VH-VL binders against Cap-specific mRNA (nucleoside-2'-O-)-methyltransferase 1. Designs and how they scored, part 7

Target 1, 225 residues: Cap-specific mRNA (nucleoside-2'-O-)-methyltransferase 1, of Dictyostelium discoideum (Social amoeba) (q54wr1r214to438)
Amino acid sequence: IFINRAAVKMANIDKLADLLTPIIPVPGKPRDFIYFGDVCAGPGGFTEYVYWKKTRGGKIKGEEGLDLDDVVKGFGFTIKGQCDWNVEKFSKQIPIHNFVKEYGLDDTGNILKSENIRDFSSKVFYNTNGFGLQLFLADGGINTDGKESLQELMLQQLILCQILTMFETIGRGGNFVCKIFDTFTPFTIGLLYLVYQHFQSFSIVKPFTSRPLNSERYIICKNFL

## First folded at step 23 (VH-VL)

Design f2 (from n5 with heavy chain V50I)
Fold by ESMFold2, fold request of step 24:
Structure f2 (fold): chain C 225 residues (1-225), chain A 123 residues (1-123), chain B 106 residues (1-106)
Amino acid sequence: as target 1 above (225 residues)
Amino acid sequence: QVQLVQSGAEVKKPGSSVKVSCKASGYDFSDYAMHWVRQAPGQGLEWIGIIIPDFGLTAYNQKFKGRATITADKSTSTAYMELSSLRSEDTAVYYCARERWTYRDSYYGMDSWGQGTLVTVSS
Amino acid sequence: QIQLTQSPSSLSASVGDRVTITCSASSSISYMYWYQQKPGKAPKAWIYKASSRQSGVPSRFSGSGSGTDYTLTISSLQPEDFATYYCQQSYSTPLTFGGGTKVEIK
């Protein structure tokens, strides 16, 4: 049903945490509607899962008076190239035609650049009528091939940029899921403390699909205050 | 036309400090990290540290911990390296060198270097 | 700290000779990087990811190796190849360079 392992991972996290039922409804939308963001997301497994879940595996097609813009709308941001969106390989049963791909001011999809974060944020603000996102997903990974010496520095920057983008786009009551790693520098701990202060609940989980020695963890933050 | 233009040579006394500048042109300054590398006369290359684009995060060779400070000014596309408590063994040519900074590409090396700044530390 | 040991420290060779420079890492690394430095000038990026030539690097230059042992080969030495060649790793902090190999043309 799903094209990749990331969608399965998201399904497991959602089963644990119930991320797709909005805590505060979007005005003018059906009760269960969400806007969501999916950053550093290519090829799009988390997005595929969200659309699959909200459309009941695509079965909303043909229901009278119901369209996709009353069910879910996502905003994707990922680097162009080999790790870009691959939405054409999503399951064909799942409608995704309203999904918006954003690449920032310089069209690179590089979240490390503040002008691209600003551009994405302004587009989300405009397209959500100022209400912001009910779910923000950040599953960013790095490629340190040939520069493993700088892995810690790059992870700190990536986590910073993902959290900044979340704060710039999330709406009141929104939920946040972000990949982190076991090595906690004082910088990263400080960022997590700031996130902790702004959500009703904060937890850290290791997904069931992770290998035993994998340092990968996810923070799950519910109800943005 | 990528250029990294460094400040001029300096002569310093032991115990003082030096601040070397590196002005970038011909590319988007925020796309590249800046390394600082030195070369003592007749010797090899020694890495000092790096500053990454936007937000100014840095990492240093522990040998220079507490003495080296790397900064950048995005508005002028200029990076700086300050070395304090100078000793005669700090006599070297100091280079800035850029690295394309993305989170999904592999390392392609330091692809452009400044012309170097000779810092001489003597009584 | 990963120490890079280059060999030889210097060599003299004739135009047309095949020249091989070695670089041994004190522990296994992902890739070796190579730089060319001519007298009085800044280093230039030359080989990346052990075997790939930077733009403008002549095809007579090739890199090879894996793990701890890497080589830079000049298949037919030319007068403009007079320079010092440095290997470099970015596998472990601090980034380190080899001691250099000075290539002199007879």
Scores: ipSAE 0.665, ipTM 0.849, lowest interface PAE 1.6, mean pLDDT 88
Fold by OpenDDE, fold request of step 24:
Structure f2 (fold): chain C 225 residues (1-225), chain A 123 residues (1-123), chain B 106 residues (1-106)
Amino acid sequence: as target 1 above (225 residues)
Amino acid sequence: QVQLVQSGAEVKKPGSSVKVSCKASGYDFSDYAMHWVRQAPGQGLEWIGIIIPDFGLTAYNQKFKGRATITADKSTSTAYMELSSLRSEDTAVYYCARERWTYRDSYYGMDSWGQGTLVTVSS
Amino acid sequence: QIQLTQSPSSLSASVGDRVTITCSASSSISYMYWYQQKPGKAPKAWIYKASSRQSGVPSRFSGSGSGTDYTLTISSLQPEDFATYYCQQSYSTPLTFGGGTKVEIK
């Protein structure tokens, strides 16, 4: 069903935490409508799943006759290059025409730049009429090929920037999913603790769909306070 | 063109501190990390540390045991390296060097260097 | 700390000679970087990821190697190539450089 393997991970996470039903409905939208953000997640496996799930496998295009804008709207923010969005390869039965790919102020999609984060947040705020996101997804991975010594530093910055972006865009009642690695420095722990204080629930999980040898974990935070 | 212009030579007494500046131009300051590397007279190169200018994240060579402090001012595109408790063995030319900094791109090493700043520590 | 040992520390060669510089790491690394430095000047990036030439680096320069052993080769030494060359690793902190290899004119 899914082109991207990461979509299966998101499916697993959603099964565990039920993340796609808004805790607080968006004013002026149907009850189950959600705005969501997906950062650092090219080529878009998480987004693929979200749209698949929210559109019930594309059924809204058929007999249901629902408008996609009344079901789900996503904002993507990932770096251009080898791992940019590949939405065109998603199943054609899944409507995704209202997914917005944002690339920040400098049009690079680089979340490591504060200006790009601010630009993304401004656009999300504008397009959600100030309501914010009901779901924020951060599945960032790093490439440290040739610079392994700086892996920890890069991970610190990536997590920082994902969390900052989340805080700038998340709406009240929103849910947050973020990939973390087995690098728990005081810096990272401090950030996680900060996040912990702003949500009703906080969990660290290893999805079954993740490779067992992979050190990746996911923090799942529900109901932004 | 890319330029890294460092501050002028310094003469310091043992126990004092020195702060060297590195002003960057010709590129987006936030797209690159800034390394500091030193070279004692007639010797090789020694890595001091690195900073990510936008957020000020740093990493250091533990050899300096907290004597080195690297900072950056994005508004002026300037990186700084301060070394305290100076010793005679700290006499060296200090270089700033940029490195492309992205989480999903290839790395090219320290692809541009400042002209160097001689710091002489003598009684 | 990963130690990088360059060999030789210095060599004398003539224009047109083939020159080979070796850098040995105390433990296995993913890639080696090389820099060229001329007297009184800052180092210049020369080779990245063991075998890729930086922009402006002549084709007579080549890098190779894997694991612990890496090599910089100049196929035909030119007058402008007389300099000190340094290998550098970014595999583990702290970043470290080799002791350098001075290529002198015979």
Scores: ipSAE 0.901, ipTM 0.944, lowest interface PAE 0.5, mean pLDDT 95
Fold by ESMFold2, last read:
Structure f2 (fold): chain C 225 residues (1-225), chain A 123 residues (1-123), chain B 106 residues (1-106)
Amino acid sequence: as target 1 above (225 residues)
Amino acid sequence: QVQLVQSGAEVKKPGSSVKVSCKASGYDFSDYAMHWVRQAPGQGLEWIGIIIPDFGLTAYNQKFKGRATITADKSTSTAYMELSSLRSEDTAVYYCARERWTYRDSYYGMDSWGQGTLVTVSS
Amino acid sequence: QIQLTQSPSSLSASVGDRVTITCSASSSISYMYWYQQKPGKAPKAWIYKASSRQSGVPSRFSGSGSGTDYTLTISSLQPEDFATYYCQQSYSTPLTFGGGTKVEIK
């Protein structure tokens, strides 16, 4: 079925918010087609869910003339190595052959570097013919082992970089889902207010499938203005 | 070769300010955060604060909040620390020190240090 | 803030001696970090994550400990090991260092 808990979380968020139906269709594509981005999300649970949902659990494979490039296309960006994409462990019934893994200019997958953000952004705009993404997903986590004193600073930077990447790649009418934590510093609140100003709707949720004592929350933003 | 080259020694009067520079070379400046640490003569080490590679995000030891300002210029690969309202107890060697800054690796310490800048505060 | 207390503040030892330096934290931390500093020079990173040696650090150096109590051990002291050693924590802000342990020739 799904590789991890993240896919189940995404399913619950999508049931709540209806994220996969584009508000503004991509010109030259079928009405329900989306380009999407999935950053900081290795091994790829959110991506697995999106492909599963758009392909009706893989059932589209038997339909005459139906091309995956007319259904969904994703662009992934996450740090290389141990927390990298693990697409080969996705369910084999789900077609994913057009999913693009990007690692930025220096090939590290490090979203904290502005040149990698710019490289990813340019590749997304080139490959979407300038229309941008209809869905942007950011489920980034951090490792503060041995530097717990700097956790707040790292989280602020990670959230900033994910939001910047979203603004560089999202298309008009696009939807945005981003993990945040319960640390609401003035910096983080300011970023969330900036995001709020650019979308028609904004909400903060804790998915039912998150562990009860987990501090994670998700912002859900619909219809980029 | 990794190098952190700091500005020269300074002699200052109480109540004034000082700005110490740290020029980095031999590595990608955006891969590392920069710490500032001081050492009074014959004494131990005291952390002042940190700046991360992009966007000027900082954190400070609360002891120096309101007096210390840490900045960086990516185009010149240079970090700066300014300390205002100087007192005689601010007499110290001031070091810059880099930390590999990623969101998914554990802490490995401050792996390279500048040569230090002596700041002397006397009437 | 987490206070780090090093013991002893100084010691005298001969080449070949086994040397042990302790560092006690005022509350539990995840890991201790160690730096070596020679007179007139900047500190050098030495031990990370309590027990792991930095690149180029000789195997005679070992770190151990957990919670509040940590040690740095030199199994057979060499002439180049005479220096001051500092422990450091990054578990809670502000980052703090111990007072140092000066290792001198007897």
Scores: ipSAE 0.629, ipTM 0.839, lowest interface PAE 1.8, mean pLDDT 88
Fold by OpenDDE, last read:
Structure f2 (fold): chain C 225 residues (1-225), chain A 123 residues (1-123), chain B 106 residues (1-106)
Amino acid sequence: as target 1 above (225 residues)
Amino acid sequence: QVQLVQSGAEVKKPGSSVKVSCKASGYDFSDYAMHWVRQAPGQGLEWIGIIIPDFGLTAYNQKFKGRATITADKSTSTAYMELSSLRSEDTAVYYCARERWTYRDSYYGMDSWGQGTLVTVSS
Amino acid sequence: QIQLTQSPSSLSASVGDRVTITCSASSSISYMYWYQQKPGKAPKAWIYKASSRQSGVPSRFSGSGSGTDYTLTISSLQPEDFATYYCQQSYSTPLTFGGGTKVEIK
């Protein structure tokens, strides 16, 4: 069903936390409509699942004749290159034409740059009429081949930038999912504590669909206060 | 053209502090981390630390932790290295060196270096 | 910390000679980096990830190795190649350099 393995991971997370039902509806939109953001997530497995789920496998397009803009709208922010969005490979029956790929001020998609984060934030609020996102997904991974010594530093920055981007785009009542690794420095713990303070619920999970040998975990935060 | 231009030579007394600057040009300052490396006269190279200019995250060689402070100013594309409690053993040429910094990029090592700053610590 | 031992510390060679420099790590690393330094000048990036030449580095230079043992080879030494070469690891903190190998003219 899914082209990307990460889509199955997102399905597992959604099953655990029920993330695609908005807590606070967007004014002027159907009650189940959601804006969502997906950062550092090329080639787009999480987005693939979200659109699949929200469109009921594409049924809204064929059987129901619903407008996609009344169901779901996503904003993507990932780095260009080999790991860029690959939405054209998604199942053709899933409508995803309103998914917007953002690449920041310098058009690189590099979330590690504050200017790109600010640009993404501005565009999100502009396109959501100031409402913000009802779901923020951050599934960033790093490549440290040849620079393993700086892995911790890289992870710190990646988590920082993902969380910062979340705070800059999330709407009240929004949900947040973020990949974390087994590197818990005081810095990282501090960030997680900050996040903890801003949501009604906070959980750390290891999805069953994740590889058992990897160190990835996910924080799941619901209902941005 | 990529350029890293460092501040001039310094002569310091033991116990004092020195702050060396490294002004970058010819590239996006935020796309690279900045290393500081020193070389004592006639000796090899010793890594001091690194800074990611955007957000100012740093890592240090434990040998210098507590004495070395690396900072950066994005608005001026300048990195700084301050070393306190100077000793005669700190006499060296200090280099800044950039390294490509992206979470999904290839790493090329310290691909560009400043011209070096001689810091002499003497009584 | 990972110690890098270069061999030899110095060598004398003639133009046209094949030169091999070895760098041994105290523990296994993923890649080695090499730098060239001439007297009174800053180091220059030379080889990255064990075997890739930096831009501008002549093809007569080659890097190889894995695990703990890495080599830098100059197939035919040229006058401009007389310098000190340093290996460097970024596998674990702190980043460390080899002691250097000075390539001198015979």
Scores: ipSAE 0.905, ipTM 0.945, lowest interface PAE 0.5, mean pLDDT 95

Design f4 (from n5 with heavy chain S106D)
Fold by OpenDDE, fold request of step 24:
Structure f4 (fold): chain C 225 residues (1-225), chain A 123 residues (1-123), chain B 106 residues (1-106)
Amino acid sequence: as target 1 above (225 residues)
Amino acid sequence: QVQLVQSGAEVKKPGSSVKVSCKASGYDFSDYAMHWVRQAPGQGLEWIGVIIPDFGLTAYNQKFKGRATITADKSTSTAYMELSSLRSEDTAVYYCARERWTYRDDYYGMDSWGQGTLVTVSS
Amino acid sequence: QIQLTQSPSSLSASVGDRVTITCSASSSISYMYWYQQKPGKAPKAWIYKASSRQSGVPSRFSGSGSGTDYTLTISSLQPEDFATYYCQQSYSTPLTFGGGTKVEIK
């Protein structure tokens, strides 16, 4: 039912951690409403799942007659290019018209630039009326084809920027999911430790729907303090 | 147009330190990593290290055993390479060179170089 | 550290000649990069990812290879092509360069 294979991973993660129900309700919104962010995750598998799940497979616009703005609103931030958002390919039964694609100050979507992070956070803050996100998703992967020697450095920067973006946008009670790779340097460990201190729970998981051969893991952090 | 303009030639005594600057213009400083490469007289090229200007993340050639320090000032679009405990074998032309830096883009190598800075180490 | 061995270290050729420069890596790499350097000047990026020409590089230049063996070829040497060429790998740290191949006028 999903166009993107990554949607299945998100489904697995959600099954494990129950991430789509807000711990702290957003004022002025229905109890189950969530703002969420999805960064570095074009073409949007995680977003595809979130909207599918929150809209109960699109039933809200048919049988239930609910307004999407009272159910879920996502903010996307991924780099333009080959892996940009492909929302138009999602199942047509899933309403996603209020998903906002943000590309930062320079309109590149490059999260590696601090000014783009600040721009994204500013816009999230503005559009959430200062409440922040109830879910922050970071499924960033890198392309180091031709620059493998610098992949560790790239991964360090990517995880740094994803975490920084999370800290600047997540609301109290929010949940955080971040892809990590088996490159645990003191730098990366330090960042994870920092994250660990700011959430009620912290877990590292290998989803069953993830390919067993790759080294990707996910940190799942619940209830931002 | 892209320009990398380096500081002038230096003459140093053994044991001292040198700091070479590389001022970038014509592009967004934060979109590129800055490498430092040196070339001894009549010799080949040797990679020293690299910096990501925005966050200051660095990687070094371990050969330099911590003698090299690469920094960057985003506000002035300037990268720096400092080499301490200078030896005669450190005599070389030092180059800065930019590399396109995005996590999902193609790699084109060091696509633009500074004009080089001669550092002479002699007693 | 990956060592890159270029062959030959130098060569003499005439305008119009076909020139072939090889670069061998001590271990397998994904791609090779090439740079052109003229006396007293900084290197210029020439070939990226083994076979792609940088902007402004004439079509007479071509790169090929995979694994450990890579080649830079000039189909018909022109006066402006006399220079030193360096291969470079970015597969493993530290980044390393070949010893260079000086293309001289015969």
Scores: ipSAE 0.897, ipTM 0.942, lowest interface PAE 0.6, mean pLDDT 95
Fold by ESMFold2, fold request of step 24:
Structure f4 (fold): chain C 225 residues (1-225), chain A 123 residues (1-123), chain B 106 residues (1-106)
Amino acid sequence: as target 1 above (225 residues)
Amino acid sequence: QVQLVQSGAEVKKPGSSVKVSCKASGYDFSDYAMHWVRQAPGQGLEWIGVIIPDFGLTAYNQKFKGRATITADKSTSTAYMELSSLRSEDTAVYYCARERWTYRDDYYGMDSWGQGTLVTVSS
Amino acid sequence: QIQLTQSPSSLSASVGDRVTITCSASSSISYMYWYQQKPGKAPKAWIYKASSRQSGVPSRFSGSGSGTDYTLTISSLQPEDFATYYCQQSYSTPLTFGGGTKVEIK
């Protein structure tokens, strides 16, 4: 169904954890509707999967009485440039016309800047009438070619910023999926403990489809308390 | 025009502390990490540490662990380096230097430096 | 900690000479970085990622090398090239600099 390896990875995570059925329904929306956020996500494989799943492979496109705004609505945030959104490569069968691309206050899509986080969060708050997101996805990666000495610091900042953005936008009952790495510094453990305290369930997985030599792991957190 | 303007020279006694400031202008302060590097008289360059834009995350050279504190005030575009328990061997010119900070870019070095601040530690 | 050993520690050469400065790392690194410092001034970024010139650096400067062994070459020395040159690595913490090579024009 998917060409994108990231979309297949998301499908496997969702099969394990059942992420797309909201625990607390959004008032004024059909029972299965979700708002979701997809942060650091260019070119958009996770977003493609979510829209594909909620629209039943695009089969509900053009069905009588169905409005995409009653099925799913996503808010994307990723850095501009080579790793930007490439929605033109999504399957044409999947409707995505209500997907919102955000780039923050300075229009760079840089999540490391707190003003961009605040801008994204305020737009999510406004557009969800304060209810927040039922799913928050964070699949950020880094490029440290030539600055390997600072890799650990940059990864700490990236996970901090993704978690902060999640806390500012997630709604009660929401689910959270975030990429992490093998680094178990006191800083990272402290962040994971804070996340653990705020969700009903918390697990760490390595998806089968991840590249064999990749250190990446995902935390899967269900039911924001 | 990018500028990093540091505070003036200081003379300190052993055992005291010094706090050097570095005021940035001509660029977006939150796009750049700020490094601190010192140079003892007639000697080479020694990295002290770095502060990352936003949230105040830092990394330090182990040699200065427990003595150096690097901070930043985004509202004034100013970075600070405080060195405590000063010794005569801490006599040096202290530089701030910026580095483009984003998680997708390659490293292009410390591309702009302050004028330096002489700190002299003597009895 | 990665030690960077520069050679020579100083040199004197005539205008127009070809000058080569070496920098050897105690273990393999991804790239070497180079800085120029004139007396009484802050260092300036000069070469990044082993071989790329910073903006405004004259084309007579070139960098090369890989692994542990890197060089900075001035193809035709000019009077304004009087300075101390430092190599720098950012492969492993702490970031370290070489001891410097002082270039004097005779």
Scores: ipSAE 0.561, ipTM 0.811, lowest interface PAE 2.1, mean pLDDT 87
Fold by OpenDDE, look of step 23:
Structure f4 (fold): chain C 225 residues (1-225), chain A 123 residues (1-123), chain B 106 residues (1-106)
Amino acid sequence: as target 1 above (225 residues)
Amino acid sequence: QVQLVQSGAEVKKPGSSVKVSCKASGYDFSDYAMHWVRQAPGQGLEWIGVIIPDFGLTAYNQKFKGRATITADKSTSTAYMELSSLRSEDTAVYYCARERWTYRDDYYGMDSWGQGTLVTVSS
Amino acid sequence: QIQLTQSPSSLSASVGDRVTITCSASSSISYMYWYQQKPGKAPKAWIYKASSRQSGVPSRFSGSGSGTDYTLTISSLQPEDFATYYCQQSYSTPLTFGGGTKVEIK
């Protein structure tokens, strides 16, 4: 069904937490409509799932005749390069023409730069009429090939920037999913505690669809206060 | 053109502190990490630490046991290295060196270096 | 910490000679970096990720190796190549350098 393996992970997470049903509806949109952001997630597995789920596998193009803009709208923010968005490879039945790819102020998609985060935030709120995101997905991974000694520093920064971006874009009632790793430094714990204080619920999960050998975990936060 | 210009030579007494600056130009300061490396006279190179300028995240060589403090000012594209409780063994040329910093791309090592700052610690 | 041992510490060679410098790591690493330093000057990045030449580095320089053993080779030594070369690892904290190999004119 999915081209990207990460889509299966998102399906599992959604099954566990029911993340695609908005807690607070967007004014002027159908009750089930969602704005969502997907950061550091090239080539777009999470986005693939969200659009697949919200469009019921593309059925909205058929008998229902629903406008995609009344079902789902995503904002992507990932770094350019070999891991950029590849939405063209998604299942053809999935409509995704209103997915917006954002690359920040310098057009690099580099979330590690504060000015890019601010730019992304501005664009999200502009395009959501100040409402913000109802779902924020952060699935960032790192490449430490040849620089393994600084892996911890790199992860700290990546998690920090994803969380900052979330805070800068999420609306009230929004849900948050973020990939973390088995590196619980005081710094990371502090960040998680901060996030914990701003949501109604907070969980850490290892999806069944994740590889057992890797250290990835996901924090799932519901209902941004 | 990429340039890293460091502050001038310093002469310090044991127990005092020194702060060396490294002003960067010719590139986006936020796209690179800044390393500090020193070289004692006639000796090899020793890594002190690194900073990510945009958020000020740092990592240090534990050998310095908190004596080294690395900071950066994005507004001036300047990195700083402060070393406290100076000893005669701290006499060295101190270098700043940039390294491309991205979370998904290749790394090329410390591709540009400052001219070095001689710090002499003597009674 | 990972110790890097360079061999030899110094060597004398003539223009046109083939020069080989070895760097041995105390434990296995992913890649080695090399720097060139001339007297009174800052180090210059020379080789990255074991075998890739930095911009401006002549083709007579080559790097190879894996695991614990890495090599820098100059196929035909030129007058401007007389310098001290350092290997460096970024695999484990702290970052460490080799002791250097001084290439001198014979």
Scores: ipSAE 0.869, ipTM 0.928, lowest interface PAE 0.6, mean pLDDT 95
Fold by ESMFold2, fold request of step 24:
Structure f4 (fold): chain C 225 residues (1-225), chain A 123 residues (1-123), chain B 106 residues (1-106)
Amino acid sequence: as target 1 above (225 residues)
Amino acid sequence: QVQLVQSGAEVKKPGSSVKVSCKASGYDFSDYAMHWVRQAPGQGLEWIGVIIPDFGLTAYNQKFKGRATITADKSTSTAYMELSSLRSEDTAVYYCARERWTYRDDYYGMDSWGQGTLVTVSS
Amino acid sequence: QIQLTQSPSSLSASVGDRVTITCSASSSISYMYWYQQKPGKAPKAWIYKASSRQSGVPSRFSGSGSGTDYTLTISSLQPEDFATYYCQQSYSTPLTFGGGTKVEIK
C-alpha cells in the first residue's frame, strides 16, 4: 500500500534495533517524542517510515489533544535535483506537515560542503532547543557515472560528511543508522572505529530486503554517549 | 571569469624538489576538485593526482606516490603540487585543472586548466 | 591501468575535409572524454560522456562509441580546428589519456 524498498528496509532495521523509542526523553515533550534527521535521503523512504510508525499509520489524527509536534519532528537534508525530496509519493494518510527540508547555506543540499553542514547543524540546534536528535539517518548514495575511478574517494568523503553531521546534531542517547558499502579502506575503518567509541552499541547489518548483489550495508549505533 | 594562474617556470637539479602553485579565482573553490596533470616535451598528458574540497582528501597515480604531495589552502584559493627526488624524466609542463565535485551529478571532465608551469630538470 | 590507443597519431587535412579520430581502450569503460589542445595552450574540455559537446564547441564536432572503441569526428574541418585531440578515461584509476592525434593543415 505504501511501499518502496527504502521504507521496507527501514522497517526491518527498526524491528532489529528498536530505533524509535527514545532512551533519553526530550524535555518538554511527551515521553515517546523524537526529533530525527534524515540526510542524503531523497526521495524520502526512511522519513516516510518514521512518520508512519510514530503516527500509527496516521491514526493520531483521531487523538484528542495530540499534535504532530508532540509525536515526531524530522529535519531532512539532501541534494537538490533528480534525487531531491519527493514527498508527494508519501502516503496521504500519514501527516508530515511539520517535516523541515533543509538545503544548507548555499541552498544546494550538498553535504560535501562544510558550510552546509554547519548551517544544518545550527538549524537543528535552534529547533531542538539544544537537545539534539534522538535518531540520525544517513542513506547516502553516489553517482559516479563517468568518474568511477574516484568512486572510493567520493564514498570516503560522503561517509565522513554524514558522520560529521551526525556528531554535530545527535543528542545524548540518540541512535544512528548509516549506509556503508563493501569498500573498507583504512580511512573508512578508522571513521567506523571512531563512531564505535561514542555509542553504547554498534553493529553492521545487511537488511533482508536489500538486493542480493548490492554491496549495501548499514551501521546501527545505539545510545550516543 | 574562471581563472587558474600558476607559478612561473622552474629549473631544477636532479635530486631536488619543486613546488608549483595554482591560484583559483572566479568561482567557489570548495565546489571543485583540483587535479594535477603533466606533459613532457612532445608527449601526451599524464595524471599525477587530485585533491578534493574540504578535509583535504587526495588520490594519486601510484607512479608518483611517495614523491608527489598535493595540498590546498582554501583561505587563499590556492592548490599546490610538490614533486621530490627530481629526475631528468620529470621535465614537463605541469598543469592544474579543476573538476566539479559533487556526489550526484554527471562527470563533465576537467573543465578549466591553468596556463601550465614548465619544470626543467637538468644538470 | 587502462591504456588508451589513439589513431592516427597525426594527420594532414585540408579545410572542409571530414576527419575521424579513434581511441581504443584496453578494457571496457563507461564513457570517453575528449580534449582539444592548441600549440602553447592548455587543453580544453571538448566532448563529455562520449557524445555530448561542451559549451561553445561547434556542431561539426561529434563523438560516438561504447565499450572499448570510441571516435571523434569533425564533419567539415575549419582553420580553427587544427590542434591536438586527446581522449581520456576516468573509469579506473589512474586516470589516463590517449597519446593524442595532431591535426595539421595540408
Scores: ipSAE 0.606, ipTM 0.832, lowest interface PAE 1.8, mean pLDDT 88

